Miniprotein binders against a7ua95r516to809. Designs and how they scored, part 1

Every score and structure here is a prediction.

Target 1, 294 residues: a7ua95r516to809
Amino acid sequence: ASLSLLSISDLVPDLQFIFFWMSNAIEILYFIQQKSPAYMQTIELMDDKAGSKESLLSATISANEEAMTILEEVIMYTFQQCVYYITKTLYVVLPGLLDCNPFGTEPSSEQCRRAAGVCVCAVCVMPEAVRRVVSVFQTTSDLLQQYQVHSEIQSQMFAYLFFFTNVSLFNQLIDKGPARGWFQRSRVLQIQASVKILLDWAKGAGHNHLAQKFFAKFCSTVTILASPPQQLSQMSWKALCAEHPSLKPVQLHRILTQYQLMAELGPLPIWQPSSEDEAYIYRTVDLLESFENH
Positions, changes and structure headers below are counted from each chain's first letter, unless a header gives other numbers.
F, E and O stand for the ipSAE by ESMFold2-Fast, ESMFold2 and OpenDDE, each averaged over both directions (binder to target, target to binder). V2 = 0.75 x the mean of E and O + 0.25 x the DockQ between their complexes.
[cut] stands for letters that were removed.

## First folded at step 13 (miniprotein)

Design L1
Fold by OpenDDE base, look of step 18:
Structure L1 (fold): chain B 294 residues (1-294), chain A 101 residues (1-101)
Amino acid sequence: as target 1 above (294 residues)
Amino acid sequence: SPELKEIAEELRELALEAAEILREAIELAEKLGDPELFRELLKLIAKLIRLVLELLRLKAELKEKGDPELLKEAEKILKRAKELIEEAREILEKAREELEK
């Protein structure tokens, strides 16, 4: 009950505080890294009065190492906390993306809070379920920019968020898809359209490469499922493996098996796994993606 | 609880104050160019950032658990934080005085 009410907007104050310290810690760390060598050199050039130079140098090195270590710990901690809160929010909104009908005229019930009037921005014209997901990413982007977080940290954060999103969506689709009818062509096309909107947003936000990389598995799955039976039935196992290298053999086999059932296709010899892959298609442990392998 | 909210706000305020102190410390360090002062500032930075980390963790714990037992710990940390901030202010004042010479 409590999780369903958690919106990214509710977390903004907490995230702001975390991003503030993340940014400050990075800035201070950078300052220390830039200035410490000069100070060490200054000490080294001092007249050695009875070992005072060596003691001062050692003390300064120790103080520097301590400060940097603690700063790095703050950066890591704040990063982890941001990821935790954001992924918690994503966990709530991502299932809606799979059930979304982007072709339906669902009235965007929630007024774009940013505009006093009917906003026709790209986000406001999105289906509500897609908009909710995009809003999480956009809020994250806005906060990172607001606090001028280093670009490398931004990239790492989005890499993880896209990874998380891909794993979540992929696992849900593979596990629950058949039961929920998500493997039906009409539903797959809806999912494909919804994901395209998300990818378009990522492209517009400057994260195209990351999005393409980390969503590859989910996109491949959706692409296969969206393929017409006439087209897909002409593709060999080897060709499908080559076209969708992000899919493990067990995953591809599962997708094709479920596709076959959904499309009421008989056994297709052309989809038979190669002798090399035959042992791997039964590794059910590798079927779902792990959140730990990032 | 209202008490937890108050503590969380106080933690936030202290954290912001610590950030201001750190900023000034950095500025003073750049101006003075004194290795000894730099070392003292590094120590101060380490202490303040450690405190910030503790405050961040405490805030997160208070948010997730809302446990009254954390209240006592929070009060202790707040007290220590205030003491450290005062110490930091004194160090900055000494640094300012040195810069005026």
Scores: ipSAE 0.521, ipTM 0.825, lowest interface PAE 0.9, mean pLDDT 87
Fold by ESMFold2, look of step 13:
Structure L1 (fold): chain B 294 residues (1-294), chain A 101 residues (1-101)
Amino acid sequence: as target 1 above (294 residues)
Amino acid sequence: SPELKEIAEELRELALEAAEILREAIELAEKLGDPELFRELLKLIAKLIRLVLELLRLKAELKEKGDPELLKEAEKILKRAKELIEEAREILEKAREELEK
């Protein structure tokens, strides 16, 4: 019941009102920015025989600064409110990506898996868990376009949403993965396939560069876990750090530990942390990411 | 609560009314060549945008909390909003008369 209450469709009326005012405030701010210099110049060029030119200029500067300040405050507030509502919806639906099977277990499901890889517009063939996340992103994109929100603000919104998505998925995987069996190779491959569908949506929507940037930590984790043992066992700690700069030493160490357990490998000398990193691999306070680091 | 729902609808209607006033203020500002009139319209825009921010915040609080004490605060804000919208209409009427000359 609470899951249906938090669906993005149920939030659309509230989001419409907030986006309406965010867009209006941006347009008014832009208007003032374009017009104020001309009026200031007009005042500066006035014939000032009574000396009142400086008073009028000062009063106009003050009015301009007040208007711009409150418009910036409204834009910031409405942006934060959009993020608040949308991320509440994402928080509910994102864990399902870690549990879903995009490949299916029946012959009839095989065609759905192949169709999901062919066309993003065929959301009706996606796994349900992926479709719920895509629906949040797509609805957000549609609302931003409907209210003609400036393209830079749209990019900032999706940067926020992708950052939130990465933190949520990474923290769930690291924290709950051992208990939920998510480090089993078959599960990692399923997770990798589900994330690819999401990344393909982002590419088709024009946000590929943002997705590549903000999903890096989660994607690096899945890439390492999906690697064949023969290939990964040949990569040193230093090489792994260089190939996966988004991962902190404690995070990389934890991922390699889980990999060793699942692949039934003993300790590998080549994975010994460098001298610089040795003190940092046990800092459990750095293991999970904060949603406030954006 | 039906009282809180009614207040939220009234807040929305006042905010939409402010949007129409802001649209006209911008149109008048585009047509004017007088720095003092431009300054007065900037002051009107700031007042209306501040009102909109207050209405947005109150609407969000009503949705999240539903606190009966918010009814008293809401009534005060609604009264201020109606007074400001009336004042804004008077300013726009005077600006329209100036431009017709």
Scores: ipSAE 0.722, ipTM 0.896, lowest interface PAE 0.7, mean pLDDT 83

## First folded at step 32 (miniprotein)

Design f2
Fold by OpenDDE base, last read:
Structure f2 (fold): chain B 294 residues (1-294), chain A 101 residues (1-101)
Amino acid sequence: as target 1 above (294 residues)
Amino acid sequence: SPELKEIAEELRELAREFAEFLREAFELAEKLGDPELFREFLRLLAKFFRLVLEFLRLRAELKEKGDPELLKEAEKILKRAKELIEEAREILEKAREELEK
C-alpha cells in the first residue's frame, strides 16, 4: 500500500473532521463542568419534600457523570485518532531528515515560487526534507488553532508528537547510522543543522520547553557525534553521563564505541564505564527507545 | 465516500443545533427552577455523544476496510441522532410554553 504518497495535506479533511468533534466535546464538557455545581446547589436548596430531593440529586449526579464520561471518551478517542494519522505521516517523512543536506542549494518550495519569485521566508529556505517535517507540525498547529482546541490538549499532542519524533530519529540513527554513514562528522553536522531548524520552528510556535525536553536524547546523541575528537577524547565517562543525562549507559556506550571506530581512535581509558554502569552497558534491550513508554 | 461526507456534515449540523438547545435548556431550567429539565438534557447529551462516538469509530473502520455495510450503519446512526434532536426540541418547546404561563 503506497504509504509513500501520504502528504499531510491528504489527511487534512480527516483531521478537520476529528478536530471538530474534539473541540465540540471539550467545549460541551467545560460547559457542563461550569454549570453543574450551580445546579447541584439549586437542588440542595430545594424544600425537602418527602425524600424527593435526595433522589433527584442522586439522579442528576448520575446523569452528569454519564454525560461527562462519554464526552471524555470522545475527547480521548479523537486525540488518539489525530495522533495516529499525524504519526503515520511523520513516519514517512522523518527518514528524509537524516538524509538531507541543509547546506545544499535545494530549490525553494514550488508554492512560493509561483506567486512572487524567489521567496526568502524561513520555510522556503528550508531543505525539502526539513520542510516536509515542519509542514506536518505546522498543519497540526494551524488546525488546532482553527478549531480553538484547548491549550492543554494542544500541549499534550505536541508532547507526544515530539516524543514520537525523537524516538523515531534516535532509533534510526543508532540502528542504521553506522551503515549509512550518519556517524561521519560531516553528515552529523548536516543532521544537527536540520534538527536546529525544527527546534527553531518549535520555539517560534511556543513549544520550546516541550521540544527541549522530548528531543533531549536525539540532540545529545547528535551533539556527541558532532564533537571534535580532540574535545570529546578529553571528556570522561562520568562527565559525559552528567552532560547527557537523557542517555542510558548502554546508549552512551554504543555512541562512544561507534564514534571511536569511525574516528579511528585507540582505546580511551577515560571513556571506560564506571563499575556501577558496567552491568548496564550490556543491556541491549534498553539500547533503542520504545514507543510504548509515553 | 460522498455519502459518508454528507452524513458527517449532517451530524455536525445536528451537533451545532444540540449545543444551542443545551445552552437554552440550562437557561430555561434556571428560570423555571426545574432541575428535571437539566437532567433530561444531560441524558440526551449522553445518548447523542454515544452515537457520535459510534460514528467516529465506524468512520475510521470504513476508511480502513471499505465495507459498504458500514455506510448503512452510519445512516442508522444519523437517523437516531435526528430523533434525539427532535426529542430535545420538543422538550424545549414545552419548557418555553411553561415559562410563558
Scores: ipSAE 0.804, ipTM 0.934, lowest interface PAE 0.4, mean pLDDT 90
Fold by ESMFold2, fold request of step 35:
Structure f2 (fold): chain B 294 residues (1-294), chain A 101 residues (1-101)
Amino acid sequence: as target 1 above (294 residues)
Amino acid sequence: SPELKEIAEELRELAREFAEFLREAFELAEKLGDPELFREFLRLLAKFFRLVLEFLRLRAELKEKGDPELLKEAEKILKRAKELIEEAREILEKAREELEK
């Protein structure tokens, strides 16, 4: 009944409970992995005069495998539960990143008035929408550290969270962008600045490689859209595919189409897809990303 | 609910106790040359964590529905977990006595 509250702060007690069990299962699994080989060697060195050594070894291996299997299942389930709760929160807060203005200084400030038509008081700030996303990532990082979760599991968690973020932002932009005016260059520059704040957080948290890998599709999209027309119109389809390998042909084609509309460009021959790609630029089933690709 | 929180806290304490029992069981099994002791503790550990998994799933469902029958099932899980811990204690006590001989 209380799941309508999707704030990360409201979920912390549940996440603490789940991370406790994850961490305990990991610790015990590691202990068994470290100790069982020595014990198996003890059985192998036993006197086999009664003819029972092989049966005892088999029974001990079976018990060890059973214990490790259930511990791994607990780890997997607790990981899935954490991801479930955290992504529910991300789903609610991520769309606001596309609507916010990280350059939100007031144009009526005293310094802007003195600059005689050049607004030099604009600064890149963390808008509320970006702060809410960063808070989800930071709270997750703090909990993983608090419970001393193995670094490999921490990396897997953030890999999925960045993947989820990328899919959510990309799909929202492609699906709602025309109606919301998100393809206008000034809006794209605002979106780019907001994403930069997220990328800076990931770098400072030690997850730069994961963010670079899993944000690639969304970042490529905003990079293309943010490019000046004089610069982008010089790049062929082949060059754009090479520079942005994360984009499927249908996705790149859609992005270029929206760019043409907003930059008031007509069709450009150098943006004609290769003959190989021409078969795929209208596959709308491939346009939006699946949340289930790991 | 306060009842579910108390059950969860008791289960957490049992988990810490089981981890320490496992470490002691390994040590005693080595000293006694008794591989059955270590194997039996692995079996109890598997049973305990099956209960933990059941509790985790039930807790998630209880927070969604609030069904009193689910809280009764959580109490049953705790009772079974306590029985497993007592079984582990008894096995360790017997092993300690055997070592003193």
Scores: ipSAE 0.750, ipTM 0.911, lowest interface PAE 0.6, mean pLDDT 83
Fold by OpenDDE base, fold request of step 35:
Structure f2 (fold): chain B 294 residues (1-294), chain A 101 residues (1-101)
Amino acid sequence: as target 1 above (294 residues)
Amino acid sequence: SPELKEIAEELRELAREFAEFLREAFELAEKLGDPELFREFLRLLAKFFRLVLEFLRLRAELKEKGDPELLKEAEKILKRAKELIEEAREILEKAREELEK
């Protein structure tokens, strides 16, 4: 019951707390990394009073290593906590993306309705389900910027979040899609439009490369499913493998099999896996993506 | 918990103060040619961020379990952190005095 009500807004205070310490630890770590070599060199250049120099150097090295280790541990811990909270929120809102009809007249966000004018901002014109997902990412981005978190850490965080999102959406689509009717062409086109909105946001936020990389599996799946039967039936297994290298043979085979069923197509010899791939199409353990492989 | 929030805010202020002290200590150590000053601050830094890490973990646990005894531990952490900041302050004051001689 409580999970369904979890808004990213409810997590903002916790995220702010964590991001503060992440940013602070990164800043201090960077400072030490820049300054420590100069200090070590200074010690090395000191006149060797009978064994005191070596002892001092050793003690300073040890202290430096200890300090850096603890700072790194704080950074790692805070990173993990941020990811935990954000992914928990994503887990709740992502299913709505698959059920979303972006072509429907959904009312503008309540926030924009309170403004005296019709807000035509990109976020306000988004379907509610898409807006909720985008809001998680946007809030994350805003907080990272607010606390001036190092760009590399920001990139790593978004990489993981996109990875998580892709895995979640892909697994849900593959596992539940047939039963939910998400493999129907009209539904697929809705999903495709929703994903495009998300990708456009990622592009606008400066994460285009990461989004393209980490959403590849889900996008490939949606692209195949959105293809007209007349077009897709002309594509060989080998051609599909080449166009969609992010998909494992077992995944592609499942998608094509479900597409065939949905489109009421007879067996298509052209989609038959190669002799090389034939052993892999039965590896059902590889069908769904793992969250642990990142 | 309002008490936990207050502790968190105080720890943030201590962190800011410590960052300033660290910067100053570095500058003073360079001017004095005293690498021991830098070493001492690295030691204090490590101790401080150990406390921070403990607090972060404690806060997470408190959010999940709601154990009031964890609040007492948070107060202890804050007390220790304050002591470390005072130690850092004293070291810097001595270093400043040495630079003025």
Scores: ipSAE 0.805, ipTM 0.934, lowest interface PAE 0.4, mean pLDDT 90
Fold by ESMFold2, fold request of step 35:
Parts: C-alpha cells; structure tokens; sequence
Structure f2 (fold): chain B 294 residues (1-294), chain A 101 residues (1-101)
C-alpha cells in the first residue's frame, strides 16, 4: 500500500521535479506558438513556382500540431500530479482548522485578548493548525514562482486548491459538527477567526478574488452561524437565501436547525421555507459537496 | 531509488540541452532558408517529450509499487532520449557547417 505524504516539506523534491517539467513544457510550447506564424509565411513566399509549397506547408502544420499536442499533454499531466500531491497534504491538515483556538491559551494570546478584546487575533502569532494550511499554500506559491510558471496556470492551480479547501471544510463541518461540538457559538467564532487568517494570507498573496469566489459556501455557513441570535431570528428564509446564494436549501436548513438548537431558541422552527424550497430541504443527497466539480 | 533520481537528473539535463538546440535550430533554419531543418527538430521534440511523458508516468508508478522492472524501463527511456539528443546535435552541426560555407 502506498504511504500518504502528510507534510508539504516531504513533497518538495517531488513537486520541484514535476514543476520543472511543467515549466519547461510551457516555455517550449510558447516558443513554438510565437515562431510558427512567421515560419508558415516564409514557406508561402519561397515555393510558389516549385509546385511543392502545399506539401511543405501541410507537413510543417502537422509537425507543429504534433509537438504542441504532446507538450499540452505533459502540462496537463504535471498539473494533475501537482494537484494530487498537494491536495493529499491539504486533506490531512484542513480538519485541524475546525478544532483550533486562534485566540490561543498561551500568555501572548491572553495578553492580546486582554489588551484588544476577545476577537482580536491580528496581534497574535498564527495558530499551528492555520500555519500548517498556510504552509501548504505558501510552499506551492514559492515553487510556482521559483519555476516561473505562467500566471494563468498559477491562478488555475490556486482556484482548485481553494475549491478543494472549501469542499473539505464544509463537508467536515456539516457531517461531523454536531458530534464534535463545532456548532457551539464560541467554537464558531474561533473557526471564523481562523478562516479570516487564511483569507488575509490569500489577499496578501494576490489571490483575493479566487479565495472570495471559491470559499463562498463555507464562509456563508460560518457567517450565518456567527450571527447574533436576536439579529438572525429577525431574518426570513427568503432573505437568508438571497444573502447566501451559495447554499442549497437542504444546506441552509441544516445550518439553521443546528443554529436554533445551539442558541436555545426553542423547538418551534423559526425559519419556514417557501413552498418552492420545502421540496428540497430534505434532499440529503445534496447536503455534502462533491470534490469533482471544479 | 537512487538510480531513478540519477536517471531523472540526466533527463533534466537533456531537456535543457534540447531547449537550447531548438532555439538554435530555428535561427539556423531562418538564416539558411531551410524550413525542413525546423520541421525535423519539431519531430525530434515531439519524440523527446513523448519519452518525458512516459517517464513521468513510470516514475509515479515506481514510487507506489517499487517494481525493479520499472527501473529497467526507465533506463531504456533515458537511452532513447540520449539517442534523440545526439540526433539533434548532428543535425545542428551540419547546419552550422552549411552556414559557414
């Protein structure tokens, strides 16, 4: 059986190898694309009277397409391999975000809490669980820059990594949250603070737009769960759907059910789905997200 | 496997050499007015990167299984890659001689 690679630092040699081939294939593909039009025009000027122009042009087009096709296959395969290795590491470290206390229990964390209030984590060091996730993203970013990978490929890779992170965190929270106590308000506020640290990293790294786009479902979930009970109980189902379009009816229903239980707002449902949505709040097949829809 | 790492390093060096050869081949083809020269290099490039793709897949399989027959296949890939580089080198040397005439 294959051993799972848990640390990104253990994967660096493999990632360096794969990024080398990806970068070299991209560079050569670009060279061919830049030179091909000029070369085709040269052929068209040379052989009008020889009668062999069409054969030379056809053969040159064929050779160009063959070379470009294999280079694209190498790029695609190396991209998939990078994603495979990196997401194996993310899968191992992401659940820790749901258990971590970003406000800390160390003296520096208590001093930050005393001086700046309960929810100020900007003056504290990055919690270990958050640091492990950021380390995966930062190492990936450093390797992409080291090997000068084209910015469009870098964006596609981070788009997938953020998508994977969102699905993993959302599914863990929904599936295991009741048993793990993750719907307790103090726990939700800790999770919210941890996610903010990740979003701040993404902004500083130039990936803010990708993070905003691909974390939407998990962020919406945490935003609802972190809302004060007096404020949330005044919002209708329709208003919540409008503010959080990333959440399916079954997902919103589950989140609100857990919220009402933890806020001790009584057994009578506060949020009544429209008749249109009522057919969907029991579709448990739609509760968890798929990792394959990127 | 230390042998696999040595093969991988040799392939990386061959790739660097091939990239230099490709750039020179384009320049020589332009100066000589010989479109066949660049087309021949594109064919060699395609063969080389098919071997690279084969090696990448083989390396991934070897890291999961550790089959010694896969290492022998990797050695064959390197040998074929070296033959392609030498073929490219010979073509370039002939083109350089033609330009100097």
Amino acid sequence: as target 1 above (294 residues)
Amino acid sequence: SPELKEIAEELRELAREFAEFLREAFELAEKLGDPELFREFLRLLAKFFRLVLEFLRLRAELKEKGDPELLKEAEKILKRAKELIEEAREILEKAREELEK
Scores: ipSAE 0.776, ipTM 0.931, lowest interface PAE 0.6, mean pLDDT 84

Design f2
Fold by OpenDDE base, fold request of step 35:
Structure f2 (fold): chain B 294 residues (1-294), chain A 101 residues (1-101)
Amino acid sequence: as target 1 above (294 residues)
Amino acid sequence: SPELKEIAEELRELAREFAEFLREAFELAEKLGDPELFREFLRLLAKFFRLVLEFLRLRAELKEKGDPELLKEAEKILKRAKELIEEAREILEKAREELEK
């Protein structure tokens, strides 16, 4: 099946299956954690019939530990599987976010066209590429809520998904951006508008803090690239480092170098790295973000 | 496959039944002061969720490879899970009878 055909809707049955077991295992784990201490105390208060109490207590502790371990394994496995399926879908749809024109009259989704009325919902006014990304996150949110998954696990899930999204978008922009014209100001403004829609969604979904934290690198990159040449040329290397602390020196240097080329600016001494950062700007291994660092 | 979907649905129903049994078993164990009942249910719980984990892995593999032999293994897992639920039911029934004495 062509990677292009993988919609989040196709994954819903698999995600429903996995989320059921995740939620079930969490609920049972919590139940055992609440009941086990009281039960252990009951054993401790029993009359010591000839050393049988200690053996019973030990056996019960062992059984409890075994049950807890297996439940934790189910939770971890289901979490990993959910992340795998969702990130696979994100991998397919995220490149569209860089190529989309949010200011163009892209035709409303075929689904909203079939409704006899112009749907003016926030989703229908989104560019198709942005809508596809938002749909992945919304479907994930809806399923997590439907299965009443614990809020901490939901937060961990979205943290990872935002991390993955940031790494994917950042790496694509840095690696392919110059060749694809994504560093052109007009294109950057489109990307900025698209990212704003995604961030607004995350805010509306209650994940504002996580989105701000994990999208910081991509947002910083887009902010720099969207800056007018007159404004950016007045900012020193140190000022840019201070304003964009999420960017490594090598990343900032790469962004500024590519910006300079696209804006046809001559060498700007004000953007010269400090003596302290000069050694780091040549660490090309740190240029792209790793998916393993989360 | 439709068969795998059916097995998955049956396992969900077994999980619901087991959760009810677990709740009742803990209540009965508290009333009876019988720590062995609690231990037995913890063991059954561990066995059941081992089967669930095996099924989850098997389902993932079946989705990738489409091997019909994996479906037979899924059926075996379901059969074992049903046997565990019946064992749990029998244990609870005995515990109820003891509480009524």
Scores: ipSAE 0.803, ipTM 0.934, lowest interface PAE 0.4, mean pLDDT 90
Fold by OpenDDE base, fold request of step 35:
Structure f2 (fold): chain B 294 residues (1-294), chain A 101 residues (1-101)
Amino acid sequence: as target 1 above (294 residues)
Amino acid sequence: SPELKEIAEELRELAREFAEFLREAFELAEKLGDPELFREFLRLLAKFFRLVLEFLRLRAELKEKGDPELLKEAEKILKRAKELIEEAREILEKAREELEK
């Protein structure tokens, strides 16, 4: 089945199934965690009939550990499955964000046309490519709330999804950006506007801190590329490193080199890496981000 | 598969029933001072969620491979889960009777 046809709506039944079991297992786990200590104390306070108490306590501890272990396994498995399905959908829709023109008149989505009135909701006014990405996150949020999943698990899930999104967008921009013209100023400004819409959504959804943290690398890259040549040419390598600490030396060097080529600035001695960073700019293995480092 | 959906729905209902039984069992165990009741329900809980995990994995595999034999395995899991719920029910019934004496 062509990955191109996978909408988040197609995954909703699967996600509902998984979130049910995740929520159920979490609820039961917390219930046991709250009740077990009091129960163990009750056993400890019982009259000791010739070693029967110790045996009973040991057996109860073992049963508790077994129950807790399997519940944790269910929670971990369901978490992984949710992330797998959601990231698969993100993989399909994220490339559209880099090609999106947020300043263009894109036709309103068919879904909003069914309401007798022009829906002026924030999602309806978004470019289609941005709306598709936001829809994945919003659907995830809505389902997590529907099943009353614990807030810590929700935070962990969004942290991973933002991490994945940042890595995906960053790697695509670095790898394909020059060839696709995404380093051109007009395109960069479009990308910047699209990312701002996504960040504004994350802020409205209560995930502002996570979004700022995990999108830092992509945002830094876009900020550098969006900078006017007159401004950026006055910034030294050290100043750029300090301003954009999320970028590795090899990444910053690559961005600046491509910027220089695009802007036809010629050689800029001020962007020359420090002697300390000189060895690191050639580590091409560190150029792209890994999905495993989360 | 409609059949798999039905199995999933039945298993959800069993999970709800088991959660109710678990809550009641803890209350009864506290009232009776019976640590064995608590231990037995923890054992049943572990068995039940092993079946749930097996079903979750099976469903994922069925989605990928589409093997009809996996549906038969899902039916077996549901049968075992029903048996565990009945065992839990019987244990609770005995505990209720003991509290009324």
Scores: ipSAE 0.804, ipTM 0.934, lowest interface PAE 0.4, mean pLDDT 90
Fold by ESMFold2, look of step 32:
Structure f2 (fold): chain B 294 residues (1-294), chain A 101 residues (1-101)
Amino acid sequence: as target 1 above (294 residues)
Amino acid sequence: SPELKEIAEELRELAREFAEFLREAFELAEKLGDPELFREFLRLLAKFFRLVLEFLRLRAELKEKGDPELLKEAEKILKRAKELIEEAREILEKAREELEK
């Protein structure tokens, strides 16, 4: 049957099982990589009285390659399974980031209510929609640390999760934004604040470089939409392309069109694409990002 | 469901045991000067993890489809994994005995 999971907490038992095998396979692969070269060298130093040293060495190399190959296959498969389950939960919770109001959230505890007028704490100002996304990332981070998964693999996993998050948020904004009112300035400022909370989590978790790299397209989109009209209208198409290299011409054109409509700057296009970019601004096949090309 | 969880738990315990056997096998092979011992454990390891990969795929398919026949296949995987662990124990025990001479 199809997996229909409502929250990351429902997936924890499955993720614990999969992370166990991933970590176990990684540790054994590491052990073999550290020990096998020395062992093959001892075969090379053997007295070749029976004339069997070359055959023994070849058999040892073959057994070593076979073992490493299957361990790598287990690691790859378990990684793909983790990503599959985690992204299913992310896909469900990510649209809520575009609808939430981080400025209007009331404190949820008596101590937080009292502190709201004196100081700000992350738990008091994190809206439910942002908390759901952070919970997925935090649970993933906790599991990776609990099972002592190699740091390179942890980085690769968060690279993909941030890539997935960027694609999901960008596509939702571009595709549904006009109908949902997400391009209105007050809403864009709310979205910008919500994303900042997520980026602050990533920085505190040690993934700042990955988040900066993989959220670039969505962040550029929000930055443009949040810009004051007088400032943005003075920028040329070429300058905007240079400032926001993560955006394809069709994407930038769409964003600027929505911006002009929202800011009520009239129907006449303000930003004229370069002659080379004109070939691409109407390619709607390139408007939305693919989850398959990473 | 409960049966699948039991199989998964048993398989995890076998993996922990196999990892310990592998480390000891390397040490014994080094002390005995026996290059075939570590090679044989690499072969057993490859067979064991092929079964683990099969189990992982069956578990995912079982959760998707709920086919009772897949649980029967999971039991066969566990049985064969136990046979590999017993083979590893026997080889290691003989190597320990040889070292004590």
Scores: ipSAE 0.774, ipTM 0.925, lowest interface PAE 0.6, mean pLDDT 83
Fold by OpenDDE base, last read:
Structure f2 (fold): chain B 294 residues (1-294), chain A 101 residues (1-101)
Amino acid sequence: as target 1 above (294 residues)
Amino acid sequence: SPELKEIAEELRELAREFAEFLREAFELAEKLGDPELFREFLRLLAKFFRLVLEFLRLRAELKEKGDPELLKEAEKILKRAKELIEEAREILEKAREELEK
């Protein structure tokens, strides 16, 4: 099946299946963890019939460890599967975010049109490309809540998804942006507005801190590119590094170089990397973010 | 496949039943002061979730490869899971009988 047609709705049955087992395994693991001290104590309080107690305790510990290990494996596997399916969907919809014009009157989604009333919910007023991305996150959130998945696992899930989203968007912007015109100010402002909608959703969903943390690189890039030439040309390399600490020197240098080209600015001595950073700006291996660093 | 969906649904029901049995077993074990009952259910739990993990992997592989032989393996997993649930039921019945004596 062409990756292009995979909506999050198509993955819901698979995600429901996975989340069921994840939640069930977590619940049972928690139950065992709570009960383990009590049954161990029961063994410890038994009359010591000539070493039988130690053997029973050892056997029970071993059985407990085995049970916990397999439950953890189920949790890890289901987590990985969820991430795999969700990230595949994100991979398909994220490029649309870079091409989206959030200021355009894109027609409201067909689903909200079926309700006789104009749904004025925050999701219904989103541009279609943004809504598709938000829908992936919202569906994930709704399913995690529906299956009452532990909050820590939810946080880890969203941390990874935001990380993946940031890496994907950042790499696409850096690699393809110049060729696709995404470094043009008008396009950058569109991207900035789209990202703001996503961040606002994340804030509303209770993931503000995670979103701010994991989108920092992409947001910094967009912020720099959205800056007026008059303002940005007055900022030194050091000032830009300090304001955008999430960007590596090579990344900042690339962004500024591309900005300079797009804005038809002559060489700006104040954007010259420091002597300390000069060696790092040529590390092209560090230009794109890795998906493996999380 | 519809068959795989049915197997998945049956496994979910078995999981619910097993969770109930697990809770009851722990309560009975506490009342009886029988640590062996704990150990037996932990063993059954481990076996059951090994089957679950195997099924999860199998389902993922089946989705990717579409191998009909994997469906037969899924049926075997379900059969084994049913056997484990019956074993758990029998253990609980014995424990109940012991508590009533």
Scores: ipSAE 0.805, ipTM 0.934, lowest interface PAE 0.4, mean pLDDT 90

